VHH binders against o67189. Designs and how they scored, part 4

Target 1, 350 residues: o67189
Amino acid sequence: METTIFQFQKTFFTKPPKERVFVLHGEEQYLIRTFLSKLKEKYGENYTVLWGDEISEEEFYTALSETSIFGGSKEKAVVIYNFGDFLKKLGRKKKEKERLIKVLRNVKSNYVFIVYDAKLQKQELSSEPLKSVASFGGIVVANRLSKERIKQLVLKKFKEKGINVENDALEYLLQLTGYNLMELKLEVEKLIDYASEKKILTLDEVKRVAFSVSENVNVFEFVDLLLLKDYEKALKVLDSLISFGIHPLQIMKILSSYALKLYTLKRLEEKGEDLNKAMESVGIKNNFLKMKFKSYLKANSKEDLKNLILSLQRIDAFSKLYFQDTVQLLRDFLTSRLEREVVKNTSHGG

## First folded at step 1 (VHH)

Design f5 (framework vhh_7ocj_1)
Fold by ESMFold2-Fast, scan of step 1:
Structure f5 (fold): chain B 350 residues (1-350), chain A 117 residues (1-117)
Amino acid sequence: as target 1 above (350 residues)
Amino acid sequence: QVQLVESGGGLVQAGGSLRLSCAASGFTFDDYAMGWYRQAPGKQRELVAAIYSGGDTRYGDFVKGRFTISRGNAKNTVYLQMNSLSVEDTAVYYCAADEYWGEFDYWGQGTQVTVSS
C-alpha cells in the first residue's frame, strides 16, 4: 500500500488498515510528527520507541515478537528510529536480512512504524527490506505542500479570526519560515494572539512579533534557553508563558519537534553529511534558524538529545495516562536538569 | 469518513439557556481546531466560538461573557454552553473542524436555535 500522510492520518484512527508495518518518510517532517503524537496519545503505555543505532539484534526481535496469540486484546505501537543503522549492524548476510523480512511480515497483533527523517529516494524504497515492506505493509509519504497551498492555509487561519494581513507581511512570514509548517504554526498562533483586538497585521508588526526574543510570551525564548542549558532562566520564562495563557501542550509540541530535528542532525553529522544540506532536509532553510540550530548542536550531545526526547515522551504520557499536570512535570524536569548541571560544574573543580 | 453531528438545538425563551454538542468522528480530534458558527436568515455565517488544539479559546464579540466553548470528557466531543439567550441569537448553529495546518475543512449539517421573546 502506498499513500500520503494526509490520507493515512485521516483513516488510520477510524478504519484501521489490515497492514501492520509502515514506513513513514517525506519532506514535511512536521506532518509525520503530528501523526506520531496522535499515535502516542491512542496507545499510551503501549507506545514503544526503538533506536536502531542502540538496540541489539536480539532485543529488536524480542521487542517485535508477538507473545500474545493472534487476536490478542492489547495492541502496541512500535516506532523505530534510525532503522538504517540497525540494517548496518545486520551486515551483508542474506540469512539475517531474510529473518528481518520474515519477522516484519509476521506482525499481526501490533503496529510497527519505521520512521525516516527525510524523503527516501526511489532506489532506497526499491531495495530490501523496504521493497518487501511495500508489498505486505505500507509506504506513507509526507510530501511537501505547494507554496501556494501553504499560503492559502495561512490566509485562511487569519481570515477565520477576522484578521486582515497585508500581502507583504504574509510574504515576509512565509519566506522567513521557508514555508516550514511547524515554524508557521507557531508564528501564526503568536500573531493571531497579538492581533486579536486590532484585527490588522502590517509588515512592521510581523517583523517585531515573529521570531522576536524580547516578547514575554515568546515560546522560542523558552526553547532557546532550555536547549542552551540555561535551566534557571528557562524555569522563569516557563512561568511567564503559562501566566500569559500559552498552553503547555503547545510548548511540548515545539520542544519535541526541535529535539527530534537536532537528534537527526547529530546522526547526519556523524555520517559526514554536510550540515547545511542536512538542515535544509529537515526544513531549516532560514539563516537565523540555521545559526540557532548550530548553537543547539554545540550545546547538546547526541545522548543529551535522546534523553530529552525520552523525557518529553514520559511527560506527555504521564499527563495523558495519569492526568498529571504537564506544567508541574516540565518544572520537575527542568529542576532535575538544573541540579545535574550544578553537580557537574562543582565536580569539575569550579 | 469525517462526520460532525450537532445536537441540543431547539426553542427557548429569552433569558434561557441551551447546550449544543458536536460529536466528531473520522479524524483525530485533538489535532483539529473545533468551532461553532451561526447563520441567521439572510445573513452570512459568523464565528461564535472556537477552541484550538492547545485548548485556547476565541469568541465572537456578540457572545463574549454569555457563551462558553469546551471539550467534553466524552471522546471527540465539543460543546457550546449558551446562557442569557436573546432573540438575536436565533440562527442555525454549525459545528466546524479545521486542522490548523492540514487540508481539511469539515462542517456539520447544522442545528436550529430559536429564541422567542
Scores: ipSAE 0.000, ipTM 0.139, lowest interface PAE 13.6, mean pLDDT 78

Design f6 (framework vhh_7xy4_2)
Fold by ESMFold2-Fast, scan of step 1:
Structure f6 (fold): chain B 350 residues (1-350), chain A 121 residues (1-121)
Amino acid sequence: as target 1 above (350 residues)
Amino acid sequence: QLQLVESGGGLVQPGGSLRLSCAASGFTFDDYAMAWVRQPHGKGLEYIATISSGGESTYYSDSVKGRFTISRDNAKNTLYLQMNSLKPEDTAMYYCATDLSDYYEWAFDIKGQGTQVTVSS
């Protein structure tokens, strides 16, 4: 059996599979750890961890077949780390691998989970002993979650607590967190506590509660202020972001993405394309972001957006080629914009 | 209660080194396997390394094998991460964690405030 960690996590605890041996691998390691946390909670004293580099061959084979003596013969969940090191101890001989495969194939009383710290390549999955495990057991992959799956997961969390969340409120929350599962967990838990009595969550309420500090400090606020040409406030928010450990390259990435989308929208607008359709073509589908992007388009000329893109490219290049601090380059950029605004505002016709 | 306090992060140039520490209190440190995990800005939690309760067994993410070394001093209730040959990709908030009970259904729960590592010029 081959399946994803998300499907496996949902089904294992409600209708356990007939297969008894599983390989857990993939790019989203924390999803494997969340599954193992639930597994430990379910099995308690019957949750056993084996380290492949420490355990002897005899102890390993015994642990796979042995059931708990507590509460009668109870099934165990056996989790194996460093399985590659165990394979090295067995050596490269065909006979030793065949014995291992037979022991794994004959596991009937316990569940065995072989955990890898990365996504396995096709060549490794097609080689013994994993090739045989794929036939009598399961290969479970922890792939990166799509934005749609993350949205559904968040929606399900609110629904489980009886909370009805407005679509615009949900989409605002997803954008603020950049679809990051850890950030979403913290914000969703905070919003669930907030909405515990009313059981309704509106966009206005999410705006007040999400990232509720005396000053909202987040990358999207910085980008918003910069694109609306409030450079003084943008500088203050930038300082706050850096003090909270937000990486400068992530700020640059989000800002560059927005600038490129806005430039594309200006081009499509000039060609007489419907603005709503144009926004959807660049991935702006929710009403809140559409309103924001309309404001950005009104505040910025095509020349403004081109100059922003060029400035961001220069900051990236100078950071990499001359080992200059990205934060200082961003501050210098914002300060130069402030100085231009001052000069422009003090000028008069004559 | 269980408390974990990370320290030792900072700004370092590519190719440089840092040593992170995690001071543990409120539990029997030598009964638990310990881990280092990191979170790059705007990304999910990435598992880096685990060390067994006695310190004899380790498990590393492919991204850090040969560059990072996890170790522990059970007498001092302290976990360490020696980071060598640092790359810009190593930039993240770094957290230590006790066994797998710290992981939840859809995200890992961070016990401490973490320590920021920034690899930049």
Scores: ipSAE 0.005, ipTM 0.316, lowest interface PAE 10.5, mean pLDDT 79

Design f7 (framework vhh_etentamig_d1)
Fold by ESMFold2-Fast, scan of step 1:
Structure f7 (fold): chain B 350 residues (1-350), chain A 122 residues (1-122)
Amino acid sequence: as target 1 above (350 residues)
Amino acid sequence: EVQLLESGGGLVQPGGSLRLSCAASGFTFSSYEMSWVRQAPGKGPEWVSGISGSGESTYYADSVKGRFTISRDNSKNTLYLQMNSLRAEDTAVYYCAKDMFDYEGSGYLDYRGQGTLVTVSS
């Protein structure tokens, strides 16, 4: 069977399926984790996790079977991570794959969930053993939620707690997390705790609390300072963010998103597109964010933005290919920019 | 109580069109995302399409993108599904559903109506 995570959640817990083996994959990993949390709650001590990179072939088959000594009269939920690593361990021999398929097909007393941390491609789903699992079991996909649906979910969560969030504050939160449900869940919980008495969240409060462990430090401040070319302050804010546990990949993601949008806006302006219409086409619909982006466009030439994008791509490549520290590469970038400004200002002194 | 009444199904030839309707009562219709769910004979339910409370945002399963259009009329508490280019594989009982998805939650749909049967056959 092939189905969505939403339909599967509804049917599994109310009218359990006859199928016993399921593949969980998709873009919205938070939805898969939500399902697994409910599964763990229902099965308790009968919820078993297997790691495909650690488990032996014999232990794997024993864990799936109803011949388990401690299985008793209760069914188990067996959740398998790193299944791809288990498949690599079996090798490309047809006989070993056929044995695996037979064991999975013959699961009767337990439910088996094979969990992938990304959306599987058609080629992977059409290859063994997943091709056979689709025939006797189920393929469950956690499809990407729309931006509007994610916005509604966040608004509902605040409303349930009696918290009124400003439209600008909400848009800032959504844009900064890139609509990532896991990041939104963590930030929303933090903001709910903060606003528990006041019952109001303003843009300034979200900026201070979200992505910050102090009132003066946050990822938005860093991005703003960098795009406005205040490299000295940007460098200090970067060091604070890192020292307080903000992940460098989060900083890189936000910077890259902003740089690409700004570059696109410069190109649309060259083609004669109205700036406000162009901003809306790249997802900038809020008046607050439009004002900020106008400031960034004024501070940066098309060449400045091209060079920023190339520098960010280089930082990403060097951190991955040469195992260089992303934070140090960002510091080096900012320091180089600061030194260029010092040289320029010194040469104009008179 | 929440009531959902589907209509508009019938026998249609491959390549044909049908428009399904769902009359909703017992809740504030405009406050909820609504969905269409189908169940083919001998198979489990499949989510087909969803629409935001305002009607401004729509989403579709890959199997129906470009062929089906979901819409709503909040003044009449009515949900619609325009189905074009129908295929034999679209044969199913179609249910409208109130989306009960919670941010931390079940991601589940409330569909308790009788449904409307769509048969695509020559």
Scores: ipSAE 0.000, ipTM 0.186, lowest interface PAE 12.3, mean pLDDT 79

Design f8 (framework vhh_surovatamig_d1)
Fold by ESMFold2-Fast, scan of step 1:
Structure f8 (fold): chain B 350 residues (1-350), chain A 123 residues (1-123)
Amino acid sequence: as target 1 above (350 residues)
Amino acid sequence: EVQLVESGGGLVQPGGSLRLSCAASGFTFSDYYMSWVRQAPGKGLEWVATISQSGDEKDYVDSVKGRFTISRDNAKKSLYLQMNSLRAEDTAVYYCAREYDFWSGSEDAFDIRGQGTLVTVSS
């Protein structure tokens, strides 16, 4: 069978399917993790994880067929990660793949879930052993959810808790997470706890709580300060974010996204496009974000934004190719910008 | 009390058509994604189609794409499934289902309330 992870996670736990072997793949990994978390809750001690890069062939085949030690009638949920690495160990020989297919087809006592951390291409799905799994088992795809669907999921979660969230606050939260469901779930849960008594969430409250640390700082404060050219405060906020465990790649992702949108808006301005219409074309629909982006556009020339983008590309390249510390590269960038402002002010002649 | 009442099933020849209806009550219908789910004799539940709150997003299982069309009327609080070019493999009890707790992953996340409507495709 072929189905979406969304529908599969709804049906599996109410009326389990006849199929016993499933491939889980797709862009929306959060949905796969949600399914597996519920699966672990249901099966408890009968939930077994196998890693294809570590497991032997014989252990693999045994794990698929054997039921619980304490009662041969108790089925297991067997979850397999790094299945591609297991296939590499089997090699290119048809006989080994045919044995694997036969063992998978013969699973009757357990459920087997083969988990991929990315969306599989048509060539992979059409190749053995997945081609055969599609015939006797199921292929379950976790497709990327639309921004509108994600927004409605978030609104519903607040509504069921009786919490009224301001539209500006909601838009900020969605932009903060880049519509990433894994990050969004964590932030929504924190906000629900925060607003449990007041039942209202304002923009200021979301800013203080979402991705916040004990000193009330977050990634968006850093981005805001940097884009408004307050490099001294940006450096202090960066140090706080890192000391509280915020990942440098998260900072880079948000900053790069904003820089690219701003550069696009500068180009559209030069062509005589209406600024409000241009902002909507790059996904900026909320009045609060439009106000902030107008401020960023006023504070930055096209050349400033071009230089920011090039600097961010350089930081990304140096961290990956030369194993340089991303945080130190960001600090160096901010320090350089601060020094240029000092030199500029000194050259005033007063 | 949440109620979902399916209708429109029956016996049809292969290649024939049927239109299923679901009448919803006891909740704000327009706030929910709605789905059609089927269960063939001796088999588990199979998802068939889903429609978003406003009806602008629709998804289908591959075996029915191009043959089935899901739609909704929020004013009438009704969900529909137009089934064309029916095959023997489409024989099943069809259920209307509400989605309400997708994020929690709970047992209650999939909500089948009605008795379903039987579709039999046979010569």
Scores: ipSAE 0.008, ipTM 0.264, lowest interface PAE 9.6, mean pLDDT 79

Design n1 (framework vhh_etentamig_d1)
Fold by ESMFold2-Fast, scan of step 1:
Structure n1 (fold): chain B 350 residues (1-350), chain A 121 residues (1-121)
Amino acid sequence: as target 1 above (350 residues)
Amino acid sequence: EVQLLESGGGLVQPGGSLRLSCAASGFTFSDYAMSWVRQAPGKGPEWVSGISGSGGSTYYADSVKGRFTISRDNSKNTLYLQMNSLRAEDTAVYYCAKETVYEISGYFDYRGQGTLVTVSS
């Protein structure tokens, strides 16, 4: 039998298969770990882990046939890692591989899970002993998931905890982690704990709680805060980026690129062009960026964007012509903007 | 208790190579992103490289791009940093770090003493 990890997870715990030996492989290792965690929970003390680089041939065969000593013949779940190293230790002689295949074929009392840390190639699956395992056992693959499917899995996890996550907060989280399921697990767990009382997650809350090691995503956080006019938080994030060794010129290049694209979009919008089509024409192709650029356009007038571009050009010119510190010039710009926003906000106080 | 044990540092000449290792225990290694962070004498910590839990995504500071390669072996609970074309400026104590949360004043949950890398002629 050949199946996906999703189908296997769904059926194994409700309608256990007749097959006793399974190979678990694939790109989405997190899904394999999720299955094994549920397996350990179900089997408890009858969950046995073996390491192929450490175990002898005789010890392995014994482990496959042994049942629990508590309350008679209770089946075990036997999980073996580093099976490739075990195969290397057996040598290449046909007789040793034939013995292994015979022992695996005759497993009746326990379930055996052979776990690979990567996706197996067609050549490996077509070679012994896996070729024979495919005939009497099962091959379970954890294929790379689509972005839409990952989004659905994350939404389901929040919904199970009664938490409503705003669409922009969700898209930010997905982009922050690059759709990596292991990183998403960590961030989702932190966000669930954070939102345990409120039962709602906004973009601002996700930004405070969820973080990424991605250099580009950290710069995008700074750019986002600046373009949304949260200059106080932008200053704090700027200091963090510099302490991470991110070059000021890299920050300037990304910010300048965004400002120019936004200004171009304002011009195209004035000409009556469709906004979605206009965004694609300037290279904004993914839904998260389209959402963010729409927010930036709402937060900034054409004059705001023009003044930002001119200020960035002056910072670049001053750093080159007068050998001035780019970071200090950028801090001065942010501080000036913060002071203007404070004055603006207090002007309505009667 | 989370434990991280770094090794592989030493004295090397400019242009040389070293491979750092970090043995992790006390947590489900494959569920966490891991990073290498260094601290040069008299300077603050500098993030060097990061790798996702699966190993599918890698990230590098501009100062090391093209020279350093981060990798992991989840079956051995071990993180690696292959360092090529070493420069005097790479001299630092290197720490492996379990990545959980960024904070303005601190970024990583350091565990361990680190390993010293000295690049000099």
Scores: ipSAE 0.000, ipTM 0.110, lowest interface PAE 21.2, mean pLDDT 77

Design n2 (framework vhh_7nfr_2)
Fold by ESMFold2-Fast, scan of step 1:
Structure n2 (fold): chain B 350 residues (1-350), chain A 121 residues (1-121)
Amino acid sequence: as target 1 above (350 residues)
Amino acid sequence: QVQLQESGGGLVQPGGSLRLSCAASGFTFSDYAMSWVRQAPGEGREWVSSISSGGESTYYADSVKGRFTIARDNVKNTLYLLMDSLKSDDTAVYYCAREVTIDYWGTFDYWGQGTQVTVSS
């Protein structure tokens, strides 16, 4: 069967399927984690994790067939990570692939979940062993949610706790996290705790809580510091973001979006367009973001923004491995900008 | 019930060494990737190191790479952080954390109470 993570999550715990092997993949990794968290809660000691890069072939097959000794030999939920690495260990031999497919097809005592950390391409899904899994098991996809759907999910979480959130506060939170569900979960939980007694969240309260010392360092703090030319603090925030597993592509995407909007605003300003109207035309409708963008426009010339855009394009072009190469190129860019500001200030001051 | 209990923190001179331990109970320790996360006074949490469920894959923050070693003993249900060449900047409360998933968004569902590490002359 083929289904969405929403449909699967709704039905699996109420009316368990006859299928025993499932592939979980998609862009919205947070939805897969949410499903696995509920699965772990249901199965307890009978929830087993296998790492495809570490487990031997024989240990793998044994783990799929054996029932748990906890709770009187009950079925297990077996979750497999790094399945691609396990496939590499099997090699490209037809016999080994056929054995794997046979073992997966014959799972009857446990539920098996093969988890991918990204959306699988149609070519991968059409290749063995996933092609066969699609026939006797299930393929479950966690597709990207629209911004409107994410907004409604966040509102629902606050409403479930009896908390009223101002529209400006909500929009600030969504923009601050770039609509990232994992970051939104962390911030929403923190805000729910903060508003547990008062049952209201204003923009000023969200600003204070979101900017308080927190384990969740925001991509928007990095972008803000960079656009305000505080390169030393921007470097420290970048290191924290990467250390907490924030994807370099997410940082680049938000930064590039802001740079392009700012450049467009500079061009419209030259034509004598009203700044507030111009900002709304590029999607900046929130009063807080309008204030921030006004600050960015004051701190950056049109040439500064053009050079930023060109630098970001070069970082993208030179990077073929996003996790390491992109970060180092961003660090080099920031240190270069820091040096230019020192030289500029020394020259200006005499 | 899941419990994570850190120990091994203390006061040490710059250049010194410490070994942190985290005793895990209430779950199948060998099924979970584990992490160390630290927090200095007035600062946010900084991820330090992670180890896969079987111990074959280890990951380190740039600030500690080459100085710290993460290890685990699945028979004893214990996570370790071996800290060498300690610097004043390593002063923080160190937390043991259980990972929900191995993807790059890293989520922790249970945390220990923390152990204080102070590096001072």
Scores: ipSAE 0.000, ipTM 0.122, lowest interface PAE 14.9, mean pLDDT 79

